# VH-VL binders against Epoxyqueuosine reductase QueH (queH): the designs that were tried, part 30

Target 1, 182 residues: Epoxyqueuosine reductase QueH (queH), of Dehalococcoides mccartyi (q3z8v0)
Amino acid sequence: MAPKLLLHGCCAHCTAYSFKYWQEQGFAVSVYWYNPNIHPFMEHQSRLEAMRKLSAEMGFELITEPSYHMAEYFKNVSANVDGRCRICFDMRLGQTAAYAAGHGYEYFSSSLFISPHQKHQDAVCSAEALAKETGVRFAYADLRKRYSDSRHITKPLDLYRQQYCGCVYSEYERFGKPNSPA
Short names: E, the ipSAE of ESMFold2; O, the ipSAE of OpenDDE; V2, 0.75 times the mean of E and O plus 0.25 times the DockQ between their complexes.

## First folded at step 23 (VH-VL; framework fv_indenebart)

Design z5 (from z1 with heavy chain K31Q L102Y; at its last look DockQ between E and O 0.47; V2 from the best seeds 0.00; counts 0 for: pae O 3.0 > 2)
Fold by ESMFold2, look of step 23:
Structure z5 (fold): chain C 182 residues (1-182), chain A 121 residues (1-121), chain B 115 residues (1-115)
Amino acid sequence: as target 1 above (182 residues)
Amino acid sequence: EVQLLESGGGLVQPGGSLRLSCAASGFTFSQYEMSWVRQAPGKGLEWVSDISSSGWTIYYADSVKGRFTISRDNSKNTLYLQMNSLRAEDTAVYYCARDRGYWSGEAFDIWGQGTTVTVSS
Amino acid sequence: QAVLTQPASLSASPGASASLTCTLRSGINVGTYRIYWYQQKPGSPPQYLLRYKSDSNKQQGSGVPSRFSGSKDASANAGILLISGLQSEDEADYYCMIWYSKAYVFGGGTKLTVL
């Protein structure tokens, strides 16, 4: 039987090629949505609905976490906003690895590893530590050079277009500083 | 043939330094975590340090933290242990061991033959 | 109390079974840990035997005879290595290990004598 891989989906755009890649590597892939870093709630819902549309179009299983955990995100991040990216990776990848361990997935990974704009080393370190703790294997591939392939898949679908990384801190960094565009 | 070959052991005085190397062959080194494990004469096994496949996640036993530095060069298939401020209690056979990989393997499923470090004055 | 405790020695006859225990410190639940087992003969490096978390999450080392098996005793808070059909070649030191608190931790080892 094909080994089972749980793929954390950070957004539909990053997930499309990441899912295809792992499926082509011979895995039985399910996509896991857990993104407490996306604010406000309606932005989270818009991005989740884009993922649901992608799931319907590509035919992958989409597993959603019942709780959004926004309050836990702010509790963990607010004392160290400058270091929030690692905390955020630990939360999202941690939940993914825990779900994988509890539901018979031998492997986990994330669509985070396709993004040229994420702190790649911090995400890898987070996943490596979680794999060691949980015993689930971290299926690692550096997909940053394949970012445009994911856009090729999603462009015809007219999915919701996100305009910042996800959190209100990143929204402020994008739009709220004196030298920011628009 | 999967092999791990340690080198760099020897006799040093307390406070001295040594650098151990472990040459890996017969497997895709960059896909596996690696550890150093030591065994003092007549004693049991003691884990020393672990480094992830990427080289970015590193763990140390409390007994060596701040004195030992683990590193790897994936282009040379080589694991290293820089040992500084050596103490008599660091006297042991030092094994290189393959840890779990991204895709396969289990903790310490492959061991080297070991290299002996003796710290005495 | 050590994180992992193993009896220092155990003797058993050829053809019999030996049950080697690896007891976790009070407050550390054996049920959540992968327990690794290693065999070491004099003058040789250790060899990996098997890993056990549950009957659905276990792994036998390459070339390790099926007479070696892992289990857990939840009431004793212990991992167990069972060696059945003992042979003289099974005389060795046996170590258990877990990943605990950002470290690999070995038990003190059990010297198995086959008389």
Scores: ipSAE 0.607, ipTM 0.872, lowest interface PAE 2.3, mean pLDDT 93
Fold by OpenDDE, look of step 23:
Structure z5 (fold): chain C 182 residues (1-182), chain A 121 residues (1-121), chain B 115 residues (1-115)
Amino acid sequence: as target 1 above (182 residues)
Amino acid sequence: EVQLLESGGGLVQPGGSLRLSCAASGFTFSQYEMSWVRQAPGKGLEWVSDISSSGWTIYYADSVKGRFTISRDNSKNTLYLQMNSLRAEDTAVYYCARDRGYWSGEAFDIWGQGTTVTVSS
Amino acid sequence: QAVLTQPASLSASPGASASLTCTLRSGINVGTYRIYWYQQKPGSPPQYLLRYKSDSNKQQGSGVPSRFSGSKDASANAGILLISGLQSEDEADYYCMIWYSKAYVFGGGTKLTVL
């Protein structure tokens, strides 16, 4: 029997190839949606809808965390906005690992590791630490070179596309005035 | 066959440096955490350092922090321990051990035969 | 005060049972930790024996006889390695180990002599 892997999905466009990759590695993959970092709520829902469409297209099981945890996210990052990404990874990957542990998944991973726009090393460090703490194995692959392939998979699906990681702080950094403090 | 083979041990003066290597074979090296554990003559086991599969998460024992550097080359299936500012109390057999993780698997399920480091004037 | 404390030595007769203790420092709850046990014979590297967190979370090393078992004594705040049906080849040093405060910590080891 193929080992079960819970794949955290940060967005449809990152998840597509990530899912395919881990399937090809011999895992039984389910995708887990938990992204308290995506704001506002309607943006979160738009991206979730994209994920649902992808799930239907690719035929993977999509598990959505019922709780949005927006308040918790801001509680955690407001004290350290500059360090928010690591906190974000800890929350998202932490919840993923916890869910995995409670539901019989031997491995966890994330679509974060395909994105060239993410703090890759920080995310890996977060996952590695969580693996050590939770008892769930972390499956790591640097898929950044395959990001375009993931986009290629999703291109015909006309899925909602994001321009930032989802965090309002990052949104401001992306679209706000240059050199303006958040 | 899963195997770990340490090398690089020897005699060195206090304040000197050595670099230990551990060659891994028989398993996918890049998928495992690795650790160094040492044993002074006639003494017990002391964990020295641990490095994640990616090499990005590292832990050190307080006794070696700032002096030792653990690293790995996954393309060569090799674990390293750079030891600087060596002290007499660093004299020990140094083992490399495979580590699946404390919670996620079996810690130190495979050991090498060890390499001897002697720090003496 | 050491995080893990083991008796320096223990002697037992062949066929008897030996109970090796690994006592955790006060303030560290043994129930929280997975206790690893290793066997080391003279002139050899340590060998993984088993790990024990709870009865539902334990694992025996490959090739390790079933007469080796792990448990915990909450009242003593200790991990226990039990060797039943003691054999001469069981004469060795035994170490317990946990992950604590971002470090692996070994006990001082117990020298088991089979008389």
Scores: ipSAE 0.088, ipTM 0.708, lowest interface PAE 3.0, mean pLDDT 92
ESMFold2 (binder alone), look of step 23: mean pLDDT 94; pTM 0.957

Design z6 (from y2 with heavy chain K31D, light chain T32K; at its last look DockQ between E and O 0.94; V2 from the best seeds 0.00; counts 0 for: pae E 2.04 > 2)
Fold by OpenDDE, look of step 23:
Structure z6 (fold): chain C 182 residues (1-182), chain A 121 residues (1-121), chain B 115 residues (1-115)
Amino acid sequence: as target 1 above (182 residues)
Amino acid sequence: EVQLLESGGGLVQPGGSLRLSCAASGFTFSDYEMSWVRQAPGKGLEWVSDISSSGWTIYYADSVKGRFTISRDNSKNTLYLQMNSLRAEDTAVYYCARDRGLWSGEDFDYWGQGTTVTVSS
Amino acid sequence: QAVLTQPASLSASPGASASLTCTLRSGINVGKYRIYWYQQKPGSPPQYLLRYKSDSNKQQGSGVPSRFSGSKDASANAGILLISGLQSEDEADYYCMIWYSKAYVFGGGTKLTVL
């Protein structure tokens, strides 16, 4: 029996190859959607819709956390905006690991580890710590070199594509006026 | 067969330094967290430090924070413990223990034979 | 107050059962934690025995006899190592352990004497 792995999906374009990778490694993979960092809500829904389409195309089980937890996200991040990414990882991966632990998954991972745009080491540290806390094994692979492959998988699907991580702070940093405080 | 071999123990004066090593074999070292656990003479077990497989996540016991540094070289299958500012209460047998693996293993499922550290004037 | 408390010693006769307790400090729910058990004989390093979180989440060490089993007593807020059919070779120190507050914490250990 293949070990069960819960894969946190940050977006469809990151999830595609990540899913394939872990499946090829012999895991029974389900994808978990929990991204309280994606704002506004309509952006969150657009990305979720993309994930649903990917799920249908690739045939993986998509589990969606029913709670958006936007308020909780801002509660946690507003006190430390500069450290928001680690907080974000802790929330997203924390929920993933907790869900995994409660639903019979032996492993958890994330599509975050394929993105060259993410603070990779911070995300890994978050996952490693959470593995210790929950007892769920953290399946780690540096898939950054395969990011383009993931995009190739999703290219024909014409899925919604994001231009920022989803956080309004990051959006402002990318599209706002230079040297303006957040 | 999983093997852990500690070295580097010895006699040192208070305030001195030692560096312990643990040579690992028989498993994929880079896939496992590793820990140091010590045991003072006639006393119980005390966890010292833990390091993740990547080496990016590290934990220390409060008793050694700021004085000890755990590290690893996955290319050499070796775990290290740099001990500075040693105290008499640091006197113990120091065990290298294999911690939880990415794919298998349980917390401290294998132990080395230990290396003795004696801190005395 | 120690996070984990074990009796200093326990004696039992060959063939009998020994129940070793690992009591968690008040406020720490035993149900939340995986409890690890280790055996240490004189002059030897500790040996992994088993891990117990729940009946559906347990792991027996390789080569560890089935007469070693783990459980929890919620009412006592304690982990329990049960050794049935005690043998002379079971005479050893036994330690429990948990991961708590970003640290591994060992109990004080119980010396088991087989009379």
Scores: ipSAE 0.782, ipTM 0.902, lowest interface PAE 0.6, mean pLDDT 94
Fold by ESMFold2, look of step 23:
Structure z6 (fold): chain C 182 residues (1-182), chain A 121 residues (1-121), chain B 115 residues (1-115)
Amino acid sequence: as target 1 above (182 residues)
Amino acid sequence: EVQLLESGGGLVQPGGSLRLSCAASGFTFSDYEMSWVRQAPGKGLEWVSDISSSGWTIYYADSVKGRFTISRDNSKNTLYLQMNSLRAEDTAVYYCARDRGLWSGEDFDYWGQGTTVTVSS
Amino acid sequence: QAVLTQPASLSASPGASASLTCTLRSGINVGKYRIYWYQQKPGSPPQYLLRYKSDSNKQQGSGVPSRFSGSKDASANAGILLISGLQSEDEADYYCMIWYSKAYVFGGGTKLTVL
C-alpha cells in the first residue's frame, strides 16, 4: 500500500504541481487546508474556493478545518510582527503534522516549498522541528524551480488570483509604501 | 552496510579543544539526521547534540551549549563536533549515531564504535 | 527530578521473562511519548531494539527477535521492555530514551543479569 502523505496547501497555485510531484513519487496524497494567516476572512474564503475548484479538477482529497483561527494567529504574532513568518509556519505546519499524527499519515509536507516568495529555510526549519516533535516524517523536496509548472496547471482553470502573501501585514508591505505597485 | 567511524579523540588538558569527525558510509548520509551521544566511564548514555539532514536545525544538551558546535558536510559524508573549553566532566566515549531519515530509520538506529576523549591535567 | 527513571539492576533465570521499566517524571504523561529502547553489551556501542508509542504505532529494530517487545503501563506512568525466553546473551545494559523539551533524554540504564 502507498505511504500516506498529508500535504498542507498554502494556495491552489502552489498546490497543483506539489500534489502531482508527491503523487508521482508514489505517495497517497491528501491536501490539508489550514491557513489562519489569510486575512480578511473573505480573502481566506476566495482562496479556499480556488482550492476546492482545484480539488475537483485534479481529483485529490481536500481536508478542511471547520474553524478559522484568526484570533489565535494575531495572539501568537502581535508581540513579534517582524519575526512572524516562523510563527506562521509553526501554526500552519504544526496543525498539519498534528492531523497527520492523529489520522494515520506517515508523512507530511507543504506546498510552501514550491513558492519562490516564501522564507524557504524558515519553513524547512519549522517542519523539521515538528517532525521531531510529532514523529511524523517530513517529506522534503525543494520545488522552487518548478513553480512555473504549477502555474501551467492552474492558468487554464481561471482560479482566484491572490495579490499578497496572505496576512494584513504582508498586504501593507506590498501596497502601503509610497509609489508601491497596486 | 551502514558504517559510522569516529575519529579525533585523545588526551587534552582542561580548557583545551578537540574536533571529532564521523565518516559515514553505506547509506545516503544527506537523508539522515545525525547525533553525538557520549558515555562517561562507568556511567550511562548522555545525548550531546543533534543536527537535521539539511544542517539547518540544531539542538544541544544544556551541559555543552556554547562550548560545542555540531556541523556536517553532506558532500563528504562527514559529521563533526567542535569541542571547546573542555572540562573533566567531558571525559567520555563519544559515539556518532544515525537518527531518523527522511524516508526510513529510527532515532539512533546505528552507532559507531566511538572515540575516547580524556580531559585531564 | 529525573525525566526517566530505570531500576539500576535486575536478575532473571534463563528461559524466564524480564520486565524492564522506564518511569517518566510525574507530570509527564507516558501516553504522549515514543519510548525507544537500546541494548549495550560491555565494550560495545548501544544497539537499537525497538520503539513503542502504542500498539498501532511501534517498530521493531532490524534483526531484533520478537521475544523483545514494548508496551506501556499507564497507571505506573512507565514504558516497559519485555524480554521473554531469556538467553545468556541478553545479559547487558538496557536504556530507554524519549525526545522531551528539545532534548533526547536517556534513562540511567538497567543492568540485566541472566544467571
Scores: ipSAE 0.683, ipTM 0.881, lowest interface PAE 1.9, mean pLDDT 93
ESMFold2 (binder alone), look of step 23: mean pLDDT 94; pTM 0.957
ESMFold2, look of step 24: ipSAE 0.655; ipTM 0.876
ESMFold2 (binder alone), look of step 24: mean pLDDT 94; pTM 0.958
OpenDDE, look of step 24: ipSAE 0.765; ipTM 0.897

## First folded at step 24 (VH-VL; framework fv_indenebart)

Design b21 (from z6 with heavy chain S104K; at its last look DockQ between E and O 0.91; V2 from the best seeds 0.00; counts 0 for: pae E 4.2 > 2)
Fold by OpenDDE, look of step 24:
Formats: structure tokens, C-alpha cells, sequence
Structure b21 (fold): chain C 182 residues (1-182), chain A 121 residues (1-121), chain B 115 residues (1-115)
């Protein structure tokens, strides 16, 4: 029996190859959607819809956390905006690891580890710490070199494509003050 | 066969420094967290420090925080413990222990024979 | 109060069963934690015995006899190591351990004497 792996999905375009990779490694993979960092809510919904379409196309189980937790996100990051990414990772991967632990998953991972736009080391540190805390094993692979392959998988699906990381701070950095911190 | 071999122990004066090494063999070292655990003479076990497979996540016991530094060289299959500002209460046998692996293994499922550190004036 | 408390010593006869307790400090729910057990004989390093979180989440060390088993007592907020059919070679120090608050924490250890 294949070991069960819960894959946190940050977006469809990152999840596509990530899912394929872990399947090919011999895991029974389910995708977990929990992204309190994506704002505004309509952006969150657009990206979720893209994930649903991907799920239908690739045939993976998509588990959606019913809670958005927007207020909690801002509560956690407002005091330290510069450190928001680590907090974001802790929230998202924390929820993933907790869900995994409670639902019989031996492993957890994330599509975050394919994105060249993420603070990769910080995300890994978050996951490593959470694995230690929960007892769920962290399945790690540096898939950044396969980012384009993931995009190639999703290209024919004409899925919504995000223009910023997700949070309003990243939106502001992207479109408000380029090359300036939020 | 999994093997862990500690070295670097010795006699030092209070305030001195030592660097311990643990040579690992018989398993994929880079896939495992590693820890140092010490045991004072006639006393129980005390965890000292832990380091993740990548080396990016590190934990220390409060008793050694700020004085000890754990590190690893995966290319050499070696774990290190730099001990500075040593105190008498740091006197112990220091064990290298294999911690949880990425894919298998359990916390401290293998131990070295230990290396003795004596801090005395 | 220590995070983990073990009795200092325990004695039992050959063939009998020994129950070693690892009591967690009040406020720390034993149900939440994986309890690790180690055996240490004089002049030797500790040896991993087993890990127990629940009946569905447990692991026995390689080469560890089946007469060693782990469990929990929720009412006592304690992990339990049960050694059935005690043998003379089981005389040793036994330590429990958990990962708590970003640290590994060992119990004080129990010296088991086989009479």
C-alpha cells in the first residue's frame, strides 16, 4: 500500500507538477487547499477555482479547508509585516500538517517548494519544524527547476494565473511600489 | 550497519572550548536529523541539541543555548558540536544519536558509544 | 515540576511483569505526545526500545522483544512501558522521552532490578 501524502496546494500552476512528482515517487497524494494569505477574497476564490479545474483534469482528490482565516492571518502578520512570509508558511503548512496528522497521512508536503518566487529556505524551515511538532514526516524535494514543467502542464487548461504571491502586501509590492517594501 | 563514532572529548578548564565530531556510516546521513545527548556521571540523559537533515532547522537545550553550536557536513557524513564557555556542569559523556529520518527511522534509534568531556579547574 | 517524572527504582521477579511509568506534568496532555522508551545498561549507550502515541501509532525497535510494549494511562497522564516475562538481562535503566516545547525531554530514568 502506497504511503499517503498530503500535498498543500498554493496554486494550480505550482501544484500540477508537484502532484505528479510525488505520485511518481510512489505516494498516494491528496491535495489540500488552505491559503489564508490570498487576498482579497475574490482572488482567493479565483485561484481555488483554478485548483478545482486542475483537480478535475488530473484526477486528484482536492480537500478544501472550509475556513478562510483571513482575520487570523492579519492578526498574526500585522505586528511584523517584514516577517510575514514565515508566518504565512507556518499557518499554511501548520494547518496542512495538522490535517495530515488527524487524517492518517504519513507525509505532508507543499507546492511551495516548486516556486522560484517563494522564500524557499524559510518554507523548508517551517515544514521541518512542523514535522517535528506533529510527528508527520515532511516530504521534501527542491522542484524549482521543474517550475516550467508545471506551467506546461497547466498551459492548455487556461487556468487563472495570479499576478502576485497572494497577500495584499505582495500585491502592493507588485503593483503599488515596485522595488519597495510594503 | 549503522555506526556512529564520537570524538573530540577531553579535559578542559572552565571557560574553555571543545569541538566534538560524530562520524556516521551505514546509512544515508543526509536524510536524517541528528542530535547530541549527554549524560553526567551517575545522572540521567539530557538532550543537548538537534539539527535537521538540511541543517537549516536547529534546536538547543536552554542549558547550552548561546554557548554550543551544532552543525553538520553531509558531504563528510559528520555531525559537529562546538562547545564554548564550558562549565563544570557540562561534564558528561556526549552521545551522538541518529534522529528521525525523512523516510524512515525513529528519534534516537541509534547511538554512538559516546565521548567524554570533563570540565575541571 | 519536571515535564516527565519516572520512579527512581523498581524491582520485580524473573518471569513477572514490570510496569514502568512516565508521568507528564499537569497541563500536558499525554494523549498528544509520542512517548519514546530507551534501555541503558551499565557502561553502554542507551538503546531505543519503542515509540508509542496510540495503538494505531506505535513502533517497535529492531530486535526488541515483543515482551516490551508501550501504552498510556490517560487517568494518570502517563506513558507506560510494560515488560512481561522479565528476564535477568532486562535489569537496566529505562528512560522515557518526548518532544515538548521545541526540545527533547527525558525522564529521570527508572532503575529496574530483577530479583
Amino acid sequence: as target 1 above (182 residues)
Amino acid sequence: EVQLLESGGGLVQPGGSLRLSCAASGFTFSDYEMSWVRQAPGKGLEWVSDISSSGWTIYYADSVKGRFTISRDNSKNTLYLQMNSLRAEDTAVYYCARDRGLWKGEDFDYWGQGTTVTVSS
Amino acid sequence: QAVLTQPASLSASPGASASLTCTLRSGINVGKYRIYWYQQKPGSPPQYLLRYKSDSNKQQGSGVPSRFSGSKDASANAGILLISGLQSEDEADYYCMIWYSKAYVFGGGTKLTVL
Scores: ipSAE 0.837, ipTM 0.920, lowest interface PAE 0.6, mean pLDDT 95
Fold by ESMFold2, look of step 24:
Structure b21 (fold): chain C 182 residues (1-182), chain A 121 residues (1-121), chain B 115 residues (1-115)
Amino acid sequence: as target 1 above (182 residues)
Amino acid sequence: EVQLLESGGGLVQPGGSLRLSCAASGFTFSDYEMSWVRQAPGKGLEWVSDISSSGWTIYYADSVKGRFTISRDNSKNTLYLQMNSLRAEDTAVYYCARDRGLWKGEDFDYWGQGTTVTVSS
Amino acid sequence: QAVLTQPASLSASPGASASLTCTLRSGINVGKYRIYWYQQKPGSPPQYLLRYKSDSNKQQGSGVPSRFSGSKDASANAGILLISGLQSEDEADYYCMIWYSKAYVFGGGTKLTVL
């Protein structure tokens, strides 16, 4: 049978092409939603609903972590807000790798690796360390030059479009800086 | 099939430096993590350092941290170990070992024949 | 205290079985770890034999005879390499290994003699 790959979905717009890519590489791909970094709750729900719409359109299995886990996010980043992106990758990819290990997935990856807006090397380092620790293989491809292909898939679907990375710190950085419009 | 060939060993005085190389063939080198493992004369195996397939994640044994630097050149299918501030206890056969791959492989499933490093006055 | 402890030597007769133990330090639960086993003959590099975590998570090295198998003894907090039907060519040093605390850790090795 096709090897099973658990794909962490950071958002629908990054997931569309990432899912297609790994499916075309011969994997049986399920998409895993665990994004405690997305705030406020209504923003998280808007992005999750976009992912549900994409799942229906593309026909992939969507596995949703049952709880939002916002409090755990803030507990983990409180001592190092400036370095939070690595902590965020460790949480999201760690949960993905752990789920993969416990549910018969030989491989994991993430839609993070298509995003031109993410700290790519930090995400790769996080995934590599987690693969070492869990024994689940990390399937890596640098898909950043394919982000426009992913948006081409999602644009006709009129999905919710996020305006900041996900956390309230990134929302403030995007909209709240002194030089920002009112 | 899989082949690992170490080189660069030799006799060196304490405080000196050596650079070990491992030429890899018979597999897609860039898909695999790589390690150095050493064995002092008449002694057991001691892991030295590991480097991820991308080269971005690196681990060292405590005994070599700050003195040894692992690196790789995926375009040349070559693993390196820069050994500085060498000590008598670094005397060993140094093996290049293939670690797990992105798609296949098990930890240290293939080993080279080793290159001998002797640190002596 | 060593992370992995192996007896220094073990002897057994041709055709018999040998159980080589790899005991984890108190406080490190053997059930959590993938245990790797390697064989080394004099003058040669080590060779990978097998990896064992559980009956559903194990792997036999390519070309390694089925008479080599891995298991665990939870009461002894140990990984086990079982060699059945011992042959004279099985005389070698045997090492166990785990990934622990951001490092690969080998046991001290067991010299198996087949008399």
Scores: ipSAE 0.324, ipTM 0.788, lowest interface PAE 4.2, mean pLDDT 91
ESMFold2 (binder alone), look of step 24: mean pLDDT 93; pTM 0.948

Design b22 (from z6 with heavy chain L102Y; at its last look DockQ between E and O 0.93; V2 from the best seeds 0.00; counts 0 for: pae E 3.5 > 2)
Fold by ESMFold2, look of step 24:
Structure b22 (fold): chain C 182 residues (1-182), chain A 121 residues (1-121), chain B 115 residues (1-115)
Amino acid sequence: as target 1 above (182 residues)
Amino acid sequence: EVQLLESGGGLVQPGGSLRLSCAASGFTFSDYEMSWVRQAPGKGLEWVSDISSSGWTIYYADSVKGRFTISRDNSKNTLYLQMNSLRAEDTAVYYCARDRGYWSGEDFDYWGQGTTVTVSS
Amino acid sequence: QAVLTQPASLSASPGASASLTCTLRSGINVGKYRIYWYQQKPGSPPQYLLRYKSDSNKQQGSGVPSRFSGSKDASANAGILLISGLQSEDEADYYCMIWYSKAYVFGGGTKLTVL
């Protein structure tokens, strides 16, 4: 039987190729949605609906964490907003690794590793530490050069297009500069 | 067959420095975490340091933190331990050990033969 | 209090069984940890024997005979290495190990004598 891999899905556009890649490597892949970093709530729901559409099109199992946990996100990051990315990775990947450990997944990974806009080394360090703590194996591949392949998969599906990385801090960083677009 | 070959041990004075190497073969080195474990004469095993497959995550035992530096060169299949400010209590056989990998393996599932470090006046 | 405690020595006859214990400090729940076991013969490096977390989460080292097995005693807060059908070559030092608080921690080791 194919080893089971739980793939954290940060968004549909990153997940499409990441899922295909791990499936092609011989894994039985389920996608896990837990993204308390996406604000406001309606933005979170728009991105989740894009993921649901992708799941229906590609035929993968989508597992959704029932709680949004926005308050916990802000409690964890508010004292160190400049260093928030590592804390955010620890939350999202930590939940993924814990779910994997409790539900018979031998491996976990994330669609974060295809994104050219994420702090890749911090995400790898977070996943490596979590694999050691939980005993679930971290399946790693640097897929940043394949991001365009993921976008080619999703373009025909007319999915919701995100306009910032996810959190209100990143929204402000993109749109809050002097002379930025409204 | 997995092989780990340590080198670089010897006699050094207190306060001195020494660099250990571990040549790895028979497995995909870049897939595995690696550790150094030491054993003082007539004593038990003491873990020293661990480095992740990527080289980006590093842990040290409290007894060596600030004095020892673990590193790896995945292009040369080699693990290193730079030991500075050496003390008599660092006298031990130093083993190179393979940890869990991305795809297989268990913590310290293969060990080298060790290299001896003696710190004395 | 040491994180892991092992008896310093244990003796047993050929053909008998030996039960080696690895007790975790009070406040550290043995049920949550993968417990690794290693054998070291005189003049040789340690060798990996097995890892045990639960009956559904365990692993036997390559070439390690099935007469070596791991388990846990929750009431004693201890990991256990059982060696059945003892042979003279089983005379060795045995170490347990866990990953705890961002460090690998070994027990002090048990010297097993087969008389």
Scores: ipSAE 0.293, ipTM 0.777, lowest interface PAE 3.5, mean pLDDT 92
Fold by OpenDDE, look of step 24:
Structure b22 (fold): chain C 182 residues (1-182), chain A 121 residues (1-121), chain B 115 residues (1-115)
Amino acid sequence: as target 1 above (182 residues)
Amino acid sequence: EVQLLESGGGLVQPGGSLRLSCAASGFTFSDYEMSWVRQAPGKGLEWVSDISSSGWTIYYADSVKGRFTISRDNSKNTLYLQMNSLRAEDTAVYYCARDRGYWSGEDFDYWGQGTTVTVSS
Amino acid sequence: QAVLTQPASLSASPGASASLTCTLRSGINVGKYRIYWYQQKPGSPPQYLLRYKSDSNKQQGSGVPSRFSGSKDASANAGILLISGLQSEDEADYYCMIWYSKAYVFGGGTKLTVL
């Protein structure tokens, strides 16, 4: 029996190759959607819809956390906006690891590790710490070099494409400041 | 065969410094967390420090925080423990132990033979 | 109070069963933690025995006899190492361990004597 891996999905475009990769590594992969960092709510829904379409196309199980936890996100980051990304990772990966632990998953990972736009080291640190805390194994692979491949998989699907990381702070940084990275 | 070999132990005066090394072989070192555990003469086991596979996540026992530094060189399959401001209570056999890996292994499933550190005036 | 408490010593006869306890401090729920057990003989490093969180989440060390088993006693808030069919070579110090509050914590160890 293939070991079960719960893959946190940050977006469809990052999840596509990430899912494929871990499947090819011999895991039984389910994708977990929990992104309290994506604002506003309609943006969250647009990205979730894209994930659903991807799920249908690629045939993976998509598990959606019923709770949005927007208020909790802002409660956690409002005191330290500059450190929001680590807090964001802790929330998202924390929930993923907790779900994994409670539902018989031996491994967890995230599509965050394919994105060149994420603070990669911070995300890894978050995951490593959470693995220790929960006892669920952290399946790590640096997939940043395969980001374009993931985009290539999703290209024909005409899925919604986000223009910023997700949170309102990143939106402001992206569109409120000149020459800001996406 | 998994092997861990500690070195660097010795006699030092209080306030002195030592650097311990642990040479690992028989497994993919970079896939595993590593820890130092010490045992004072006639006493029990005490965890000292842990370092993740990447080296990016580190934990210390309160008793050594600010004085000890754990590190690793995955290219050399070596774990290190820099010990500064040594105290008499740091006297112990220091064991290198393999911790959990990404894919396999259990917490401290393999131990070295240990290296002795003696802090005395 | 220590996070993990073990009896200092325990004696049992060959062929008998020995039950070693690892009691968690009040307020720390034993059900939440993976409990690791290690055996140490004089002049040797510790040896990994097994890990136990639940019946569905346990792991036996390589080469460790099946007569070594782990369990939990929720009422006592303790981890249990059971050694059945006790043999003379089982005489050793036994340590329990958990990951707690961003640290590994060992029990004080139990010296098991085989009479």
Scores: ipSAE 0.751, ipTM 0.896, lowest interface PAE 0.7, mean pLDDT 94
ESMFold2 (binder alone), look of step 24: mean pLDDT 93; pTM 0.953

